# VH-VL binders against a5d7b1r34to270: the designs that were tried, part 12

Target 1, 237 residues: a5d7b1r34to270
Amino acid sequence: APGSQRAALYVHWPYCEKRCSYCNFNKYIPRGVDEAALRRCLVIEAQTLLRLSGVRRVESVFFGGGTPSLASPHTVAAVLEAVAQAAHLPADSEVTLEANPTSASGSRLAAFGAAGVNRLSIGLQSLDDTELQLLGRTHSARDALQTLAEAQRLFPGRVSVDLMLGLPAQQVGPWLRQLQGLLRCCDDHVSLYQLSLERGTTLFTQVQQGALPAPDPELAAEMYQEGRAVLREAGFR
Short names: E, the ipSAE of ESMFold2; O, the ipSAE of OpenDDE; V2, 0.75 times the mean of E and O plus 0.25 times the DockQ between their complexes.

## First folded at step 8 (VH-VL; framework fv_fezakinumab)

Design s54
Fold by ESMFold2-Fast, scan of step 8:
Structure s54 (fold): chain C 237 residues (1-237), chain A 121 residues (1-121), chain B 111 residues (1-111)
Amino acid sequence: as target 1 above (237 residues)
Amino acid sequence: QVQLVQSGAEVKKPGASVKVSCKASGYTFTGYYMHWVRQAPGQGLEWVGWINPKSGGTFYAQKFQGRVTMTRDTSISTAYMELSRLRSDDTAVYYCARWGSYGFTNAFDIWGRGTLVTVSS
Amino acid sequence: QAVLTQPPSVSGAPGQRVTISCTGSSSNIGAGYNVHWYQQLPGTAPKLLIYGNSNRPSGVPDRFSGSKSGTSASLAITGLQAEDEADYYCQSYDSSLSGWVFGGGTQLTVL
C-alpha cells in the first residue's frame, strides 16, 4: 500500500495573531477571512491525504502552524470527523492543539475539548515581559499564567508548556530562574525550544542591523543542557 | 460487549446526599471520558458534568457547581457521581455516558441504563 | 430547562418523510458547534443516532440523516416505520454555558 497504513496527522492552521512586535498586526490576521471555505479545504485535504496514502489508522492528530487556537472549534471538529470517516482514530489517540494564551480563554478551551481536543500545547515562550515583547507576543507573563491555570483545570495532566531559549541578550542564570518558576506552576510537561532566527522577520533584521545582539549559540547550547538537567532532576521529560 | 452498569434506584429526603455508580466493561476505562446526564420525569436531558478517568480531572455544569462531586476507581473501572443537598427537583433518572473525545464521534456513544433518584419527604 | 428548541411532537404515516428541527443560538449551533441526535425508546436510555451533524454510527439505517445550517439543525427520517416511534433529542455545545446542551425532545408518533 502507498506509504504507511498507520500515521500521525498534522493539520496546519495558516493564521497567527502576531509573530513580531514591530510588525503591523493586520498583516497576520486579514479582515474577513472565510473560515467556512478554509474548513472545507482542510476537510478535503485530510480526506485526500488519507485516501492517497492508504492510511487505515491515525494514531494522533496535531493542530499546529500559526495559532490554531484562533480557529473555530467547529473547524477542528469538522477535520476530526473527516479523519474518523476516512480512517480509524483510536479511542486513546492524542489530539493536540497549539494555543496562544491571548486566544485561549476558558470558554474557548472548553469548546475545543467539546470538538475533540484532548491535549493542549501552550506557547508561553517566556515569563519575562521584555522577552515576550521582543518575540511579538500579545500576552503578559501574568496573563499567560492565568491561561495556564485555566487550561490545567479543564485538561488536568494534559497540558504542555513551551519555553524558548537562545533569545538575543538572554543569559543562562535568568533563563534558568524562569524555568524553575514554570516548574512550580506546571504539573504536566515542559518543552524547550531554541530560537531559530528566521529571515524576513523584524527580529532577524534588528540583529542584522546591530540593534540587537546576535543569539549566542554557545550560551543557547549551555541553556539547553542545563535546562534538560533541571527538568530531569524535577522528574519532567 | 461495551457495557455501563449503574447502581440501583435510590429514595432520599431533601438535604441528603446520593452517590450513583457506573461500572464500565468491554473497553479501556481510562481511554474515554465519562459524562453524567439526568432526566426528570417527563422532561428532557440535562448535562451534569464529566470526569476523565485517566487523570481524575472533572468539569461540572454551573447549575451543579458546589453540589456535585465526580470520582472514579480505576481498579474496578467504576465512575461515581455524588449529588449533595438534594432538593425535590433533583428527582430524575441519572445516566452515565461514554464520550468518544479520544475517538471518532465526539458524541455520547454508549449510555448506562440509568439510576432513578427520588427526592421526597 | 431546554437550551435548544425542538417541536414537542411530530407525526407521520408509514413510508412518509418526517423532519425534526433543532433551533439554537449564536452561542451554540450558530457558533459552529456540531449537533448530535439521540433516539430514546420508551423506558430505555438514549441511543446515539447521528453524530457530527450528519454521520451515522454502525447499525443506524441510512433512512436517518442529519443536516445543519446557521443556528439550526434537522433530523430527517425517510421511509417512516412503526419502530421509529420514540423521543428524539438534539445536542450541541454552548460556549456561554461552557457545557453540553440538549433540545427539549420531540415525540414522534407513527400513525
Scores: ipSAE 0.006, ipTM 0.474, lowest interface PAE 12.0, mean pLDDT 80

Design s56
Fold by ESMFold2-Fast, scan of step 8:
Structure s56 (fold): chain C 237 residues (1-237), chain A 122 residues (1-122), chain B 111 residues (1-111)
Amino acid sequence: as target 1 above (237 residues)
Amino acid sequence: QVQLVQSGAEVKKPGASVKVSCKASGYTFTGYYMHWVRQAPGQGLEWVGWINPKSGGTYYAQKFQGRVTMTRDTSISTAYMELSRLRSDDTAVYYCARWGYSYGFTNAFDIWGRGTLVTVSS
Amino acid sequence: QAVLTQPPSVSGAPGQRVTISCTGSSSNIGADYNVHWYQQLPGTAPKLLIYRNSNRPSGVPDRFSGSKSGTSASLAITGLQAEDEADYYCQSYDSSLSGWVFGGGTQLTVL
């Protein structure tokens, strides 16, 4: 499109620290990750797409996919510099990085900030350690809350937290208690995600074999409706 | 006019703290990162850290971690750098500088304050 | 100490050409990060002279030029004039430090 086209850029990071029980095949960690080659690929792809599309202004950048907080801050910086050189990326544009608490130490979060990241989406998923184990997460609820506190210190007003619902054996009351607890610790944004069971995942296999009860779609819908009401009453989006 | 106006010279004793201000005008204060750079007498430039005026988020060079605090007040378009537990080797001119991180902009420190001399002596 | 290496001084006569080098490593210039150059006249704040390796801000004469290759960058000044007498600093971003780094500075003397 001609010279004033505006766009949002999505940058996909394909790897997780370990294969999560609900992750699909694309997020599996291969042996021997060549990050220097991946970095060059991402830079070239960003520059090529901006050149071919005629985009002159990039309003926002989102680093998502597997676990972008596993990426070197160097890779993030290189991509953002490439975007800024190829198109107008305002200094106040929204640059969001999805972060896993396990790979998001205070020093690493600060390094992402130095690289150009100005908003974080923290994949908390649950405040219940048993639910975190079910999801195959390597962090505890306490560790995740510590990461959230540090993120909010470094990115005040610019941290979103992801919370899952619809987990096997999960009940509305206890889950709403988790949500209310989270709202006392988070002043920014909360995103609610319903569990999706995908073929080929460990969690799908356990449910199929009867090792875990199947998630109840009606109960998940009830959780979502009541969760949204709690968020609205508390002034969250 | 785009300009950064810094506070006046300071004389401090070792162990004290100093707070330098940098008032921005002529542009959208929250649209650009603000960096702090110092220069000891007869020496080169040394990067201290940055603040994002929109979020209040900060990042400091390892050497200054635990001693420097950067803040801002968006209502008066002013950034602040406070350095604590001052030592004689902190004697330097401290500059604020704007970072334009956009295609069609410099991606460099394009506008600098005149500097604030901080002298640390007993 | 300075992360980027510059010669401490360089000199030339009016009308001549001088070149100031800036040597980095794989974590900064070698990682394809931009190099910027600043001119500091005695008693003044640094002024942006060259940005993104080779670009000039409005008001900077074309006798100033920048280049970058591998892990190094260079500032060239042709047609030297007395008013070019100043300190010159290169700057880049360093991924291992997650921050901005400067060269040690080069004092240019116009003979």
Scores: ipSAE 0.000, ipTM 0.430, lowest interface PAE 18.6, mean pLDDT 81

Design s57 (at its last look DockQ between E and O 0.84; V2 from the best seeds 0.00; counts 0 for: pae E 5.3 > 2)
Fold by ESMFold2-Fast, scan of step 8:
Structure s57 (fold): chain C 237 residues (1-237), chain A 122 residues (1-122), chain B 111 residues (1-111)
Amino acid sequence: as target 1 above (237 residues)
Amino acid sequence: QVQLVQSGAEVKKPGASVKVSCKASGYTFTGYYMHWVRQAPGQGLEWVGWINPKSGGTYYAQKFQGRVTMTRDTSISTAYMELSRLRSDDTAVYYCARWGYSYGFTNAFDIWGRGTLVTVSS
Amino acid sequence: QAVLTQPPSVSGAPGQRVTISCTGSSSNIGADYNVHWYQQLPGTAPKLLIYGNSNRPSGVPDRFSGSKSGTSASLAITGLQAEDEADYYCQSYDESLSGWVFGGGTQLTVL
């Protein structure tokens, strides 16, 4: 092989607990024997890709896709074990897992830590319960903040949160108040993520039928610009 | 070469607090999680919790939440377990153990301290 | 109380084989979490004997072996020696407790 000696590895978890109203992904997690089969497939895929690519050192691993926090910690551990066997995975490598607050209790997050995860990306999306209901989220803002606090105890300095902007009927002032409130509870990393309306989603259908206003691109741009300014002022990446 | 040296035996009365230390040598202290396990006289092993010495992150077994605190001092490669509001049934040998012999759940407690006897009597 | 079930005692004569069982549930061994085994000689700290179901650390004789099937694991000791007289503990991870769990221990007596 042309020989990259080091790489970052993305591991795709294909299932969600629930189909999100803004998400075009519609797979659900199977139970029992089906996850064992998926675990075997992910292990084989990781080993094969590393051998074929000639990668000798894996600097980071990212578990993303649907809802990786629904995966068994054993599945996450098995993939990391396979990576470590096929290449050098340093003890200080960043191993990140995307977590949904509804499937990320403190005890479950601790299990991912035991499996080898050392960084979390929490899909909070909003601190407004009405906005969370609009997005089809099953957690409240209070529940999500409790999960964030537990994550910070388990992974001090290694928790990032995702916050959405550009939602239908969302206004700049209230959204900036959410962001500022969140920054008082966060580590050094916050991701701002703009809503994309995709065909086949519940949210797209509601906008198409006139039940919700279409997102306003000018307000979304204003949110992004002012949000980035707030993040810079607070010293966030 | 790899060694975990624990503090000496303690005698406490009910309601008191005890802090046990575990000094690591012969390896990179921050590269391995440290677990705490206890054993009442003549009884089996019971897991208490873990600390990641690199980050300071901790997790405790449900039975000990609210009573146990694990900390570390990386400058002297030492981990600590403090147990508060002691009861007579907390009388046990408390072990520290290194976790990181392999990867993921293949990891096991490969190096153990010799144990610290904590006696709680009224 | 122990989460994993082991017989409280087993016995054998020198040179014979003994097996020590470790029975769990769907939240630990049955969920395919690895099983580890520790040997504890009288008055000493536990020593790692088997990790990851069947692997031996350096210095552990091949007469010690581990296996796992379904919700149970087993430690086999062949060619039994007097110095094998000890307590043996199995350990696994329990996802419902999000913590490490041990068997109640098995005292091995060598005749």
Scores: ipSAE 0.524, ipTM 0.765, lowest interface PAE 2.3, mean pLDDT 84
Fold by ESMFold2, look of step 9:
Structure s57 (fold): chain C 237 residues (1-237), chain A 122 residues (1-122), chain B 111 residues (1-111)
Amino acid sequence: as target 1 above (237 residues)
Amino acid sequence: QVQLVQSGAEVKKPGASVKVSCKASGYTFTGYYMHWVRQAPGQGLEWVGWINPKSGGTYYAQKFQGRVTMTRDTSISTAYMELSRLRSDDTAVYYCARWGYSYGFTNAFDIWGRGTLVTVSS
Amino acid sequence: QAVLTQPPSVSGAPGQRVTISCTGSSSNIGADYNVHWYQQLPGTAPKLLIYGNSNRPSGVPDRFSGSKSGTSASLAITGLQAEDEADYYCQSYDESLSGWVFGGGTQLTVL
């Protein structure tokens, strides 16, 4: 009877808004991006991959990589159309966009919703302005909370966020208060990410040269354990 | 048969509110955004906003922000638009329209309700 | 003031060709967003006529065609018939307004 070869599709966006101070994965900053050309490439790759793989049904699509919210909502829409032409893409499939608060204003988030996005994964990282500055983020904690509120309105029950731990000079108490405050703005998933110092990043160099204290692994482990307990008590995974 | 059935005409005084309903049938209600578009007498079409019936998420045109609320009840496949603090220039036919036929921005308003006349008069 | 500009009226005799223009800007049609067209017969709701610049839904005669170039789009109707007398609206997405925009509408009269 009805056969299916099912898949989840990951779409990689290669560009970042600004080079991160803490990781190597986002090495690209736009220099006059020809988005129409990239859109065409992504469409062709998605269709070709689906055709050659024999996949008949795509149950979810995830737009990730650098900063996918830098993509035009038109590009996201074009990829989804291409997937729907090449395979069965149910109308209620989960379509997730990874976004940073700076590149994901409320009006852009609404446009992504119109393009077919129905879930957000927001790279918040911190609700402390000093920590955001240290991480090279361009948004304030206030702006991030404002964006999260808009996201919750647009995607009720479908907004996940991350919060970083193990930053230089972080303390458990203040960090747990950040996490608890964040739970007021998130209704799907909260990810706790430990800072990893990567070679070739600004933050690694600052720690190596003694401009910043080295992160404390035992403190980070305590933060993770305490944070996980808070999430479980609040009903998060 | 895919169709959108709207509530009947309404007459309201300035300052009041109106709530228009749009019942979907013949398709998966939660699979398509629902848009609202209005048309004043003798005038063109004006987009009011959308609701994603799956999530309940909404977005409104700037001129309606703060006066319009869009909701839905998925158990009866019905979308609603409520417009408050009505003025005489809100007199219009209000349409619901399904955003579908394709995917992404190649979608169009492929199914329309017959419209609900809202008259605002003293 | 419509974001997309259409002529307010056009006319043609039966059997002739008419063209309805839709002029946008760099924030909508010029940003590579699609153009859709709707026909509104007197006293009725709009009906989808053309989607994705040039595609016809099932049941729309092939004498209706659409095209897009630069910041403008065009609807062409060949073999004009009395039943084509209606208002026609173009539509696109505008990224500056973060919303859908319609042309002001074109009243087609069949002479």
Scores: ipSAE 0.219, ipTM 0.684, lowest interface PAE 5.3, mean pLDDT 82
Fold by OpenDDE, look of step 9:
Structure s57 (fold): chain C 237 residues (1-237), chain A 122 residues (1-122), chain B 111 residues (1-111)
Amino acid sequence: as target 1 above (237 residues)
Amino acid sequence: QVQLVQSGAEVKKPGASVKVSCKASGYTFTGYYMHWVRQAPGQGLEWVGWINPKSGGTYYAQKFQGRVTMTRDTSISTAYMELSRLRSDDTAVYYCARWGYSYGFTNAFDIWGRGTLVTVSS
Amino acid sequence: QAVLTQPPSVSGAPGQRVTISCTGSSSNIGADYNVHWYQQLPGTAPKLLIYGNSNRPSGVPDRFSGSKSGTSASLAITGLQAEDEADYYCQSYDESLSGWVFGGGTQLTVL
């Protein structure tokens, strides 16, 4: 069937510079990563998957996982080229790259554009430096905004931003102001993510030991409801 | 046939601005990045920057950041390059070039305009 | 001055084989970025000759071939013809500059 010949491809980059305090995913901190070898693997995997599945048209490619923006533009390009060799990859296909502000300078983002990326998902998470530290992020709110500005310049209308809610000690008022501030500089896409405390994470341990207050689910719910209202009013989904 | 038609030669004074146009035909204008490359008389090629005609996104070589502005009008399949604060060493033939043939860095400049000579002299 | 280094000139007699080198660095060719080649006839715009290290666009004779190894690339022209007299430019991407870079160009003279 023609429909079965179309697919969306997900490319997983397993490495992060640092594990976030809330992240329970199987991610690795790179220590002497042979990126060339990894590139070869990713290329082979992509082509093998496409050939075995009989996919003829790739409608979208998503680079995700740890911090895909740590990959070299060459690696991203190689994968896309491999995909294009194995299947039809239309020029208007959505090619998304998850990016961390810490690893996503303007020039680097441009390089990803050159590689074939045409959409960015920015892991901003917060515009509060204290919250960012709590989350184990190494970027500042300033860094995040700078990255966002560059992303928007390079990929107008094709930037998604992630904002977290329901953090320990987080309050509705300040969070809403944070969201509103974000909306003043972002007119593309905003995704709200409620924090989930996962066993085995640093943040879980800190809350369990009383070093941090437990997130308040009622406040989180209020943030979500009010946040959605703000987004709707601003024309977001 | 696929072609890029550029605007005519320009003569400018130092400090002025110049805007060169590049009209695309024979292909989907928004389907390919448009690059700009210049060549000073008797010199080599120098990359200036690119624009994504679909989104309007741009990226410029560091050398030209702050002085160059690339735009497009999709309704007439035309790309524009504006260079401001002109100086004598900006004298060059400016080319628009389509970025095509593959994906990523396998892409090359496969279609070129005939170039627009911009002369900056006092 | 150019990021990629080419010999300023090369020459050959009709029918001969000539080679034009393009020397880069670890941030471009050495980083395995593709090399493209352009031919520029006198008074004309550049024309794509080789893309992706060794691929020929439609209409380019098989007399033209490209290769790369390490931090360098090479354009070979066999069966040299008078019409091949032109300037030739290599091109790649430099990740440190986050931009496209050209060689200085090589003037090919057919003797």
Scores: ipSAE 0.439, ipTM 0.805, lowest interface PAE 1.4, mean pLDDT 93
ESMFold2 (binder alone), look of step 9: mean pLDDT 92; pTM 0.941

Design s6
Fold by ESMFold2-Fast, scan of step 8:
Structure s6 (fold): chain C 237 residues (1-237), chain A 122 residues (1-122), chain B 111 residues (1-111)
Amino acid sequence: as target 1 above (237 residues)
Amino acid sequence: QVQLVQSGAEVKKPGASVKVSCKASGYTFTGYYMHWVRQAPGQGLEWVGWINPKSGGTWYAQKFQGRVTMTRDTSISTAYMELSRLRSDDTAVYYCARWGYSYGFTNAFDIWGRGTLVTVSS
Amino acid sequence: QAVLTQPPSVSGAPGQRVTISCTGSSSNIGAGYNVHWYQQLPGTAPKLLIYGNSNRPSGVPDRFSGSKSGTSASLAITGLQAEDEADYYCQSYDSSLSGWVFGGGTQLTVL
């Protein structure tokens, strides 16, 4: 009988290749950063947290934060090994890695799979190249769709894709067409979430300056409701 | 009726300063940004800067930084643009314009003043 | 030089269609910033003609329409009339300049 002390573990990767215009906590990785040192720190943190909390079983592990797909597969493997040694990590535990299309080649995704990752969350955000530029993304819509196809081949039935709504200058009709286009290329989970303007971001500053329209909460709510209806009609949950 | 009424034409010598006013009526003055745009004779439109009448916060185009000052007086719904150290190439019609339609993802200049001609000559 | 590029002039006969282009870059129109269009008759202040890429203010005839694609925007005028003779300006925001930018203007001649 399994114990009642169960937990989910969140592993924070603090670095991105480039700071996204809507991201507040992401840091750029300068040349010469020693990933081996960071790997050791993450391992120690995981072991310490599990020991101090008394957790006996870890049901899921999530690698998130900045751009975890920039991490070495060895770093992911080392953290998972540390978790397995400090607590019970069952073979059927969900191990999810957030991936940016730019840093998620097929060979790299396969290496994460070998390291113990068994689910991917792909930060697509938009299928409009203009919107991707506004968000500070370094990939095109075409590149993102190519990455999604590769991910679905390597992790069939275990790929989630994120799509943002409520972006500056975004309108309901064109956004719904993006969503419908995405659904033709994706047969797994699709997450919709509204852009949140955080103090200290480039987008927040541009809205504050009057340079960029402030998001309309009513329009964002309309997008969410209509998007949910589209997902339901297409058989997505 | 929404209106922006600007002060009359000015003639200044090089090195002087000019202060143009823009009086708003027919809407809540502090609810909208006020922009300033100029147009030299026979030339196109050039953005100068904006003021948020609610906070008094300002933002100026790099070209005018250090020479322009924007202020407002909420008690009389009036915005001001002061340009110092005038040169002959500052001769232009200066417009105030309201930032309108903030709801629904717009930042258009929907209402314009008639313009104030500032002539800089010796 | 203007940051947004417009043809300096366009012309058409009454009843015809004309299109005025506005070409930007990745730091303005290409970054997702809205494009607005203004009509300026001789001796008058600019008047808002199109806002938010494709919307018309009350009182603007449906002969005027706007569109945006990639780094460019376009103003279309159908059923051209003599009173359409004016200067037309596109406008957007530029993130690299941290400010508003206008096209150089296009003079429309109807003859």
Scores: ipSAE 0.000, ipTM 0.393, lowest interface PAE 21.0, mean pLDDT 80

